# VHH binders against Uncharacterized protein AF_1353: the designs that were tried, part 7

Target 1, 325 residues: Uncharacterized protein AF_1353, of Archaeoglobus fulgidus (o28918)
Amino acid sequence: AEEKWKMKVIWHVDTSGEPFMDLSPDGELAAAVDWNNAKIYLVKPDGESVVFDIQGQDAVKPVVSGVALKDGVAYVLGSYEDFVGIRKYSWNGEVGEERHGWAGSVSDNILRSPSGNHLCYLITIDAGKQELYCDGVKMTLGGDYYFLNSVSDSGVVVISSGDGTHVFKEGNEVLSFNTSNVVAYKDRVLVNEEDFLRVYDLSGNLVGEKEGYTFSLTTLLRWTLLPTERYIFRYEPLEDTHVITWDIKQVETLPGFPQFANDHFVVTSKNGVLHCYSLKDFHEVFSVEMPEDDGLIKLSDDGRVMLVSGENGGYWLYVSSENNF
Short names: E, the ipSAE of ESMFold2; O, the ipSAE of OpenDDE; V2, 0.75 times the mean of E and O plus 0.25 times the DockQ between their complexes.

## First folded at step 1 (VHH)

Design S10 (framework vhh_7sr4_2; at its last look DockQ between E and O 0.07; V2 from the best seeds 0.00; counts 0 for: pae E 18.2 > 2, placed apart)
Fold by OpenDDE, look of step 2:
Structure S10 (fold): chain B 325 residues (1-325), chain A 120 residues (1-120)
Amino acid sequence: as target 1 above (325 residues)
Amino acid sequence: EVKLVESGGGLVQPGGSLRLSCAASGFTFSKYAMGWYRQTPGKQRDLVADISSGGSTKYGDSVKGRFTISRDNTKNTVYLQMNSLKPEDTAVYYCAAYGSWLRGPEYDYWGQGTQVTVSS
């Protein structure tokens, strides 16, 4: 058995409010939003950090709706009094912005693809009108209220409205479903239809299906089904994590709730402990006690940098002893 | 054995109020987010409200300002105070437990549900 890594907290900050955070896939940059104090921290694995006041000169504290890292830049989606749009923060101190809509517009959500090669965010401009921005391209949506469900590394974008889902590729709708439970990974789509979990390609061909495998009955529950290159991680409520192949055959069971996965690792939580497993052979790479009872988890591609948030604030950046920065 | 048992449902006039309760057992209640959902025949089960282990709350748009979700960890119970009820609130209401909480929907474990009927 391979030796377990020791993960140590290299950086910590006390914050308050809703946690919004991201970690770059290479682990070189973390973004952590102090929601109540209108700040964003950018943190490197060596523990060095910079902080920005995201309120600026505005009289009203901004409402952050999300943060995503792309190309070393933190994209903060939010509302600033009469402003809705993106603020861009860079390590070097540069700040940019993209303004959309007008007073009364609402920032919805922002998502990046797993590799960070695509970034999308959704804004409600007015009643019955939304704008979806993907990689700088705007798509106007009308009629229903949409939610941004998923963005894949292949540029597949999933949006849902009510009980329906629309799947886009390169600005063209390629698939639609009568369910809101849809997640994309590369050129594959996971769909909960009826009492089935199904996998489709972008041509609409069924790749696999399993009866009894379902999403939660809630919408946008994308983190309970974590797709990776080789596997799909599915959580059974209050039980363990099922590891299945893309043809939806179970091959493994891991203890706990799946908190995060990339193409190399999966992190589960059980009894206040985070467990990281290698997707190469499912050996446990490391484990750490959770700093709080719940929160968000991001892990670098190499598994050596982990960003953890508390439910109501606080961030911890863990670095492996094997990682010398 | 994990159990979620809903109660407090019934028939009420428009404008009336109900308070739903969900008693949980078989797990460490304080570590889980709890939620209320509702479903009508032939339709999807929709989020009404949820509350994190830390007490953060979310509400469906249709119930904001009228419904309040709360929890008592000492009693392993989650509550839904429903005020200003409307006929469109008629549904089976389900209690759910979440293995983890984020700002967003959670994978849940369900109770058996309780009927709420709002009618003149």
Scores: ipSAE 0.012, ipTM 0.302, lowest interface PAE 9.1, mean pLDDT 88
Fold by ESMFold2, look of step 2:
Structure S10 (fold): chain B 325 residues (1-325), chain A 120 residues (1-120)
Amino acid sequence: as target 1 above (325 residues)
Amino acid sequence: EVKLVESGGGLVQPGGSLRLSCAASGFTFSKYAMGWYRQTPGKQRDLVADISSGGSTKYGDSVKGRFTISRDNTKNTVYLQMNSLKPEDTAVYYCAAYGSWLRGPEYDYWGQGTQVTVSS
């Protein structure tokens, strides 16, 4: 009989503005942006933290649109005084920039793949002109205004515009759809179209479907469908978290909304409580009371480090205090 | 104070149409999924339709193809267009708002309801 883990808040900061944060999959580094004050915090699981000024020597406060961690470096996507792009921070300070566009350009969004082996960001250089950067490689986009939906560990990149979506692999478009509700996991593409959940391979073969299994983006840019290696976690209002296998069969129901999932754990929220379940047998590994009404959740691959935000500011880093498994 | 105010209910003949409106105030409308539920005497409330903050829609099986949910974020209003009405659509229709995932999957706020009666 396994005992539930005890999770402790090791670090907390009060901030203001839209939450932007990331946690490395190994749990060794967290990044949190104080949007209104243009600060970035880097935090280790022992509670040590450093703070950097994202504005630096600029005369105007940057507009941050996201952060992602890769190889111990925080990539802060923003619109800066005279460019759009990335300011990079490691534990010892600013370690570089990726400068694009000009003072009138704007940043759109940044995502990393679940393992962190791919990182993409999207910027708008001028009216009708966007650039997508994935792993340092530029793709020029025109004729529409796109949003970056998804980046998979195998390098599948999904962008959407209105009700249209384009799926890329290695810089080449491999699929397109007439819906914006599309995400990827490795080389599989999950699509909500015509009141169906559909799963396609990169050759366009339909490999699974189910009528009524819809999904979409919701507040704080969270998808109501979270694919992992073995399971897909799906939510509709009032239906809790459905645990679905890749042949689109429901095998479990978990209480609440699926806030975050990786290949080992899923974190759901219900009635002001975060619940973490092991994907081995769906036992509850830990639970914590929410520090605020809503927010973002990131969890390390081993489940022992969790970063939580509030909806309008505030960050909490939780670490397991348990010495056994 | 959060308020959801339904309007547009009434008596209608089978095959007719009604448009329900729900005016919302006291919260940030664009952050909330909105929905319509209905309740007949002696039964629990059933989902009729919902629309996410991002605009995705879902419908109950018995109304799919006949009812359409929509929202106007500039007017803080959600609508239910009901076409091809049947006697079994007779119910009290409730507007609901769902905005906090931390409180669970049920709707956070409910309106007072509006009666829809479909009689031959």
Scores: ipSAE 0.000, ipTM 0.158, lowest interface PAE 18.2, mean pLDDT 86
Fold by ESMFold2-Fast, scan of step 1:
Structure S10 (fold): chain B 325 residues (1-325), chain A 120 residues (1-120)
Amino acid sequence: as target 1 above (325 residues)
Amino acid sequence: EVKLVESGGGLVQPGGSLRLSCAASGFTFSKYAMGWYRQTPGKQRDLVADISSGGSTKYGDSVKGRFTISRDNTKNTVYLQMNSLKPEDTAVYYCAAYGSWLRGPEYDYWGQGTQVTVSS
C-alpha cells in the first residue's frame, strides 16, 4: 500500500493586498504578509501564531515586495520610509534590518534557494542603478534594468535584463545567454532559446535539448517550468502536466497544471482541487479543495505542511492528519 | 456559453505581416488574462504571447520584437500583430483565456485555432 494522508486547515487569516508568503522546507515555520495592514504572521504547524507590525515607527505604510524564510527568520523586502531593504522577524520579534538606498529607492524581489541555504534580493537605488544582495554580499548592477530570476541550492544566481541573462556562482559570472528565460537548479541551468528547451551545466556543456517546452519567467502561471532532482514539470496545453527527465524525455503525464514542486512531491491543480503526487512513483498522497482562486502554494519537503494564499490576500495553513485517506 | 473565435490567419510570404483576432463571449473578459499559443505538426503547443487583465505582456523568445499582443476590453477581443514572419512561424495559432491559476486548466477556455502558413 502506498502512503497517503489527509490534510486539514489548522490556521487561517483574512488579509488584503498582494499575497507574500513562505514556508520553511522542514515545515516548522510559515510566514505570511498582510500587505494593506503592514503586518507579518509567523505560524507553526501546531497552529500557534505571532503577528508583528512591519510599519513600526514609520509615518508611511511600507511597500512590500516579498518575504523569505531562512534559519527561522522572516526577511521582509520592502520600500520603507527612509530606506529600501529588509526587516527581519523571528518568533520572538524583530531581530534586525538591512538598510540601503534612500526614500526614493524601490524594492524589486527576494528569492531563496529551495533548501533556504541561500537568499538574494534585488533593489533599485536610482534610475539605471540596482544592487543585488546575496547572503550579505553586494553586487552593483548598472546600464540595464535587471530581474532576479532564480537562486539554486548550489549558490547559482541568475539575473536577466529584457534580452540577456547572467549566471553567477560565488560572485563570479560563469555563463551568459542572449535570452531572458533562464532558471537554475543546483548546478544546472535551464534555458529557453528560440523555442528550444536546453539544459547546461556550469561549464557550459549541453546536457540535453528539445525543440518545444518553451517557458517564460512571468507572473502568468501557464508559462511555468518546475525543476527538481529527478524531473522537470511543465504544463502542456490540453495535455496537462508533462513529467520530463533532465535529458528532456517525457516519462509521465499528471492531471492538471503544476503549482509547486520540490525534490519529493509535485502539486497540481485540477477542477478546483490540489493534488499532491510522490516523485517516487507518482501515486497521489493527498488532495484538498482550493479555498480561493489564484494565489501561491508552498509545500514542506516531507509533504506534511502546505501554505496556500488567495488572489487578493488571505492565507491557509494545511497540516497532515493522523487519519489516512 | 463561453466562446473564443479566432480569425485573421492565412498564407503569407516570408517577411510579411498578419493580424490575428480572437473574439470572446460568455465570461467577464476584462478579468481574464488572454494568450496566444501555436502548434506545429508533431510538436507540443508553444506559448507565443500573453496579456494580463491589467495589460502587462509577455512573449516567447522566438517572437520578441516581431509580434505584439494587445487587447480591447470594450470589444472583448485580443489581437496578435505578427510582423517579419518567417517559415518557422507556420503553425495553428490558438487563443486562450485563463480563469484561475489554482482551480486548474478546466477553467481555461480555448479557441478552435487558425492556420498561419509562411511560404513562398
Scores: ipSAE 0.160, ipTM 0.595, lowest interface PAE 5.5, mean pLDDT 86
ESMFold2 (binder alone), look of step 2: mean pLDDT 81; pTM 0.811

Design S2 (framework vhh_7sr4_2)
Fold by ESMFold2-Fast, scan of step 1:
Structure S2 (fold): chain B 325 residues (1-325), chain A 121 residues (1-121)
Amino acid sequence: as target 1 above (325 residues)
Amino acid sequence: EVKLVESGGGLVQPGGSLRLSCAASGSIFSSYAMGWYRQTPGKQRDLVADISSGGSTKYGDSVKGRFTISRDNTKNTVYLQMNSLKPEDTAVYYCAAKVYSFGRGYTYDYWGQGTQVTVSS
């Protein structure tokens, strides 16, 4: 358990524009968007890749707002020439579209649940009018300007405006909060509000809480809550990553800022290095130097495949060497 | 909540200059990445320029060398200096504030109402 894995870059591409990427939970497929050139790359862990033109036959370059992988298909959310919605790509090419709105509509964001069993995306049709699509089911939203915060494997959907949140299950609103710092994990909702970290079930019962986790807008970009089956990871300025149980007790501190967590691993960044820790005992499994300071990170469930972006584009796929598992 | 108010748009001759301003209120401006986008009727919004919280800038290919984005965190304002304007630059210009959330893979976008820029003789 003391041996560290060696992670090698097996694939890299230079891109420009906002990074949008996803890695399948089994690590068998990565998807990465070249935003400025309107292209999507699909990559396998052996380094084989294919590339598709997202613009297709359109005269206007699409504005991509996200990508999610589900069952070997990349769902590319965009504002396209005649519609907003999804263009779908498999390894063998484009496999379909989901078309909504009109040319003046705008795509917002797309999320899948950790397993990929649920997929939701949000679009803005007109000022004050949005549509949320979850697993093919439409919900019309109005009033505030909302964004998707999380989608859980139990089908819990969290949307928020700047300072308010609504939680849905099977199309019904089950909870609401006066904070945007809300994330779902299975049938639980984790909320950071004012000076409290709180856990609620879907009936609104408080499962756990602790005062002292202070909310601050100045630290919002360095503040994240990463829930897993056993632990919640939260960044505290000056103390790095707190490892918290679901009854809100701190059991460990890990160096750096928590970038990604799944039910088996957490990845933190510290001084330009990514560190991966096993959730069994928090031993460090591997470390690699970050290509850039503010990239996105995704890790496969078995920890053997990692997808990393740059701040303004660029992607790197890391795979564990043979005999290091 | 972030509120963005654009100003500085108008009618200008080809080869002229305009400076757009976007004033942010309701939140701490210095923590956001800020951008300018533009849209013409029947077309999608295109990135004009963006600036990170750390000051790193990026420009759309059609405006490189002509436009400059900057920010003043003491005034909660982002600026777009537009030089050597062309008829093709005619569009509604939108200010946007972006927030990246690490580990969750999503962004939050806050948008202004837009300001019209018309470049014509």
Scores: ipSAE 0.006, ipTM 0.233, lowest interface PAE 11.2, mean pLDDT 82

Design S3 (framework vhh_7sr4_2)
Fold by ESMFold2-Fast, scan of step 1:
Structure S3 (fold): chain B 325 residues (1-325), chain A 122 residues (1-122)
Amino acid sequence: as target 1 above (325 residues)
Amino acid sequence: EVKLVESGGGLVQPGGSLRLSCAASGFTFSRYAMGWYRQTPGKQRDLVADITSGGSTKYGDSVKGRFTISRDNTKNTVYLQMNSLKPEDTAVYYCTAEYTYLGPWGKEYDYWGQGTQVTVSS
């Protein structure tokens, strides 16, 4: 018999505006931003929560661009009154700032690696000048407008402009591509180029490829790609989720569209239901009805805590219930 | 396909007004922050104004108090009302859509329109 559990909603808040949320890999802390009210919620898996005002100007709210959790601290990227950068919130309140630029600078995006060991954010300081901050180390970018695609647990950082991508590790550019469709996982890079899905190591050696297996980071509901330690999950129209090995062999098909994967689980959505599968054998460990259509999700490493956003910007925290005797 | 179509640009005299519109299609408009950037030849794009999905606004220092950004989610359109125009406002104005999407990588979607020319000249 395969292990299975039920998930129940233990915390919910209605919000409006774009969703910004994160869930720690151990499931011990969730962070959710209510942009319209300029508030950040921190929530524990027992349902206890705290809320803090995100500071801004009188009559002008800060422009929030994202949130990431690292070591029990929520890093809120925003364009604030007199700077662009980070405001940091712990369970006990605001604990610091990283201040850059000026009032006319723009926050772009923030990403952490899946384990949380690396955190990067990108800001536009002035005309033709962006700054990328990774684990407190600054890199100045110029010439093109870049966006931050990916941060891996091995410290691989991927930035892209419209037609090109640069891959960095420890501040050094290790690879570049003539496509924006590039994502990193540990010391591997997945690239859509010339109608191929290709996997490269950081020395530029080709690990695997397959023609016609494409992905796009600009396509919301099609051609998405979720890499994990053992498998890559890819949506195939009419067939749903393909489970692919790193040498690009399909070993399984799962129903629905892949929403999230970590090294232990994958979550797919089908007809308003989220289904979670164990990567050990692909048995379903839980299913829940989505509270709203087209929600984003994050799942803890052990599969016992899940944070879901809705299309209206609301947030729902699910926790595994105790089994009956 | 994602499509952003700007309109409303033109030639005006200093002190004049223009209203720019950006019609969006091919994505869930209400989930995206929308913005206006401008570019003069030889320079990178500069933020003019930004509006979140919830309606909160941010302005570049040079336009604060003169320009107003707004959105209509029922029409999938973002607007820029430009008042008290100055010669230094002469630029190509671009509509943009920004969204953080899914997964451990959280990709920011950065869509751009073709641009609309605004010229402020006597």
Scores: ipSAE 0.000, ipTM 0.156, lowest interface PAE 13.2, mean pLDDT 81

Design S4 (framework vhh_7sr4_2)
Fold by ESMFold2-Fast, scan of step 1:
Structure S4 (fold): chain B 325 residues (1-325), chain A 124 residues (1-124)
Amino acid sequence: as target 1 above (325 residues)
Amino acid sequence: EVKLVESGGGLVQPGGSLRLSCAASGFTVSSNYMGWYRQTPGKQRDLVADIYSGGSTKYGDSVKGRFTISRDNTKNTVYLQMNSLKPEDTAVYYCARDTSYKWFGDSTGYFDYWGQGTQVTVSS
């Protein structure tokens, strides 16, 4: 029998409204947004926290569309009183803004790559005009309404409309597809097309495919796909989580619905319990009861810090003992 | 708290019209991708119509030209105007906030918000 890690809640806050949160890959900083009160919490793994007012001196309550952590700074994407863009918060307070558009513009979404090496966000300036910002570099998008689907550690950026997808690297379009169900991992692209799951490299070469292994980024059925360095995790109804290699061969089945994966761990949920499995041998590292029936989960690269939200807000930070190594 | 409340369903004759309403609280519809989906017993949910934060719309092939999705930003409400209804439109209609455009590395993960659904029956 392998010894399981003991995870404890060291910080909790009750919030309301849409949950937005992030956990740094090293686990040294968590960020959580109280959407209805326009506040951001920053939390360390020792349970110390600070809170900042996102609204500042604005007369209008901001509409927050996401948060991402990069280099110890929380990037809060929002529609603010007189602009759309980013307010930046460090442990010591607000450290800057990126201001775009006008009061009538809207913020769309913000994504960072898994390691935090790349950060992109998308805004809608006017009905036919969007701006995509990646690592401070602007790209103007026109015509169709696009969504930011994916940002990889290799700098691959995926944007899609309902009718198609464009894949960029270093500002250059490298691939396009006639489907919106496209995500990137490093220099590979996973595509749901013609009732197949397909994997392409950035030159358009097919790496692997399997009929019937579909996923969707435009459905509420939670047909999820989590790519990692060694494996892809896919939820299969009636069989739970399939563990798949990059040539699309199933090598394992794990109980429950896959909530989060990094290059070292996968977290599944089953019957109100979160289970964390090591990707080295798929042994269960820890399990904890979910504070609510469902929520968002982020786990540090070493598996020792976990941030969990509720569906309607509320956040819990779990930390393992250092002696569990 | 995030909440979606649907209304406006009912029984209607073929060729008739209905307007469904979806009242949102805890977030702003103008800043989100909102959609209407429908489900018939024994089948999966199908897209009926989506509206983007900028106001652009998309429709399922079976409803194009007959249904119109719209929003009222001051009332924080999304509507589905259904005209020229057919028996095949009989289904439970769901309003949803679609976060499927948020993916790997984003704080929202794979969750979305659904309303409770409203029954539409097209029959004589």
Scores: ipSAE 0.006, ipTM 0.345, lowest interface PAE 10.1, mean pLDDT 82

Design S5 (framework vhh_7sr4_2)
Fold by ESMFold2-Fast, scan of step 1:
Structure S5 (fold): chain B 325 residues (1-325), chain A 121 residues (1-121)
Amino acid sequence: as target 1 above (325 residues)
Amino acid sequence: EVKLVESGGGLVQPGGSLRLSCAASGFTFSSYYMGWYRQTPGKQRDLVADISSGGKTKYGDSVKGRFTISRDNTKNTVYLQMNSLKPEDTAVYYCATYSGWRPLDYSYDYWGQGTQVTVSS
C-alpha cells in the first residue's frame, strides 16, 4: 500500500461570521478573518501567529468583504467608519491603507490571481456607481451592479452581473457574454453558455466545447468547475469529479466534490473527508477528516500546507508532518 | 427592482408542519441562489437552507432531516417545507437571494419582509 502524507492541525481558532481567508502559494503565510470580532490572524506553518484589530480607532465595527495575500501583506477589503477600501497587515504590524469612497460606500469583493501577481477589488460608491481597482489602476463601471468573478495570472479580469459578463485585459474589454458563469485561467476564458461548456481565447476564438458540461457557483463562492494548467476539474452529480483536458476530453474520474485545485494538486471532499490528489498521476497524497461538514479550503503549491474554514467560522491550518517516503 | 414576498407563516403546536413560500420578481430567478434565513431577537440571521440554480441543497445542522427546500423556476418561487417543528424553530423567516457572486453581506442581499413562525402549545 502506498504511504500517504501525514497532515496535522498546527493552529486552530474559533471565530464567528462569514469566513474570509487566504493562503500564500508558497504556504509561508495564512490570513484568517474573525468577522464578528473584527480581527485578522496571520499564521506561519510552524504554528506561530499574530492577531490584529481590523477596527483600529474606529467607533463602528467595519464590514469585511474579503482578504487576499500579496508579497507577505494581507489586504483586508472593508467598509470602515469613514471610508471604503483596504487596510493592510504584515507580520510586523499594520502597514497602510487604500482609502476610497466615504461612510455610505460599500465594499464588494477582493481577489488575487493564483500566483499573487495581480490583485483586484471592487467597491460600490455613493450613487450606486462601482469602481474596480486592479494593481493600483482604477476603472469606473456603469449600467449594472457587478461582482469581481475571476482574476488570472495573465492579468485577465472577469466581472459579472446577474446575467452578463465583461472580460478585461490591461483596462480594455476584450470579450463579453450573456451569462454570469464565466471564469478565466491565464489567457483562456471558460463559459457556461447555452447549455455548453465553452473555452475561448482572448481573441474570441472557440477552442473547445461540450454540450451538457455546464457549471455554476455554489455556497461560499465555490465553483463546480476548477481550471488548472493541464486539467479542468468539473463536478458531475452522479459521477463525482470529472478530470477534463483543455480540448474538453474526460481522462479520469476522482471521488467527491472538487473543493480546490492548483497546478499541482486537486482537493475533493467525500463523506466528510478531504482527499488530495497529485496532478502527475492522480494518486492520493493525503486525506484528512473535515473539521466541519462544509467550508473553504486552500492548499499551497507544494501541497504541504492547507487552510480550512468552517461555513460559519472557525479555521484550521494543516501542515505535512515528516514524510515517510 | 428585485422583490421577494414571503407567505405561509403562522402559529403551530410542537410536532406540526408549515410550508413557506417566497415569490420572487425583478431578476432572472433560475440563475440565482435562493435561501431561507431565520432570526430570533438578539441574534444574527442564521441560514436555514439554501438551493443553487441547479437544485443542490444545503441545510443548517438544527433542521437537517426535518426541513426541505425546493424551487419552481416556472413560478419564480422557492419553498421551505418544515416538519416536526420544535419551540426552538420560533423565529421570523426571511427569503433571500444573493447573486452567488458577492461575499455574504446584508448590505447586498435582497431580503423579503419576513414571515413569523411561532411554535408553542
Scores: ipSAE 0.000, ipTM 0.152, lowest interface PAE 16.2, mean pLDDT 83

Design S6 (framework vhh_7sr4_2)
Fold by ESMFold2-Fast, scan of step 1:
Structure S6 (fold): chain B 325 residues (1-325), chain A 123 residues (1-123)
Amino acid sequence: as target 1 above (325 residues)
Amino acid sequence: EVKLVESGGGLVQPGGSLRLSCAASGFTFSNYAMGWYRQTPGKQRDLVADITKGGSTKYGDSVKGRFTISRDNTKNTVYLQMNSLKPEDTAVYYCAAVTTYRFGSEYTTHDYWGQGTQVTVSS
């Protein structure tokens, strides 16, 4: 019926340790961390790659906590003996760093917005003290142990502790919730509270709600609910992926578990196969067998480049052609 | 304390349906792959279905197309929808939780098992 794209693995590396990877929205650069060996790979969609040792200080191995791509540069968050912060890598090598904390500090996590226009990372300076850096601006956090949940293309930043969440825009707290399951999309906030899925604007107005439509953050920091410009994708037991509108009305059901979505495509997994659907009409654009049973999935905005990891390392870069079968 | 509690088993006629549920407590459910296994007297436990942390599923050859596994991390529950049941599906069904975690330079697999629920398919 519809033409399907052929997806081919053009690059693969075996690594060990927690997977950290990113794919630029245009698909022109992938970044993947070999956590156990402290190396970073940068890969182009033609399969060309470079690898760099992630430098510690005085011959100690750095501890990496994440990676994000921005403007052709990989921002590697880590603990580097005498400091925590960022080491920056371009295709031609290391191009800079951002140094914070001291030898006893630890890095927490790093997120960019979907377009890459905003980049935030969180570090723990000392007991009860964290620093959040967003686009070069520091915010000091105290009290609870916070975790960076999401960063939106509108500059909305969500941080959560065990039972509470704070939502910021332009350095100002705009909303707070008594739950940790909160994710932002542009100027909208999705909240799991009181057994409801609720959608709020940044003024605190309720846009929509539905009882029983709960969601959570999974291992590897993936949400079971994926917001996009037109639709929200949520896993419903026994029915697979529900496609819902922002006023929380279901318009479609897709097979499998939702792994990744952008404003043009959603990728679900079912029976060891990744299925990609166009958000225009929900026709299946491609399918490919998963190399491992679990891991991270990132897809370019045009759907033609996909980066996949294993749960404990290993990376595969898929590129499509314009061939139909 | 770790606990897996199965429910939904029972007696059905051939061609019928059952939905099994497994409620988990005492561990971080979202960090575990979940599975359903079954055991018939005189035979070892066989994989029925499993679902990874990311939602990828795998099925035993005898149940593909008839059974569906799913999970709800907010309710710490895994489900098995069993359709087109056959007498050969009669067994005790067990819920299992499995994780692999890094400890230093080593990877270790850790699992928990439920007590089982009886499914009987007969006239």
Scores: ipSAE 0.000, ipTM 0.169, lowest interface PAE 15.4, mean pLDDT 83

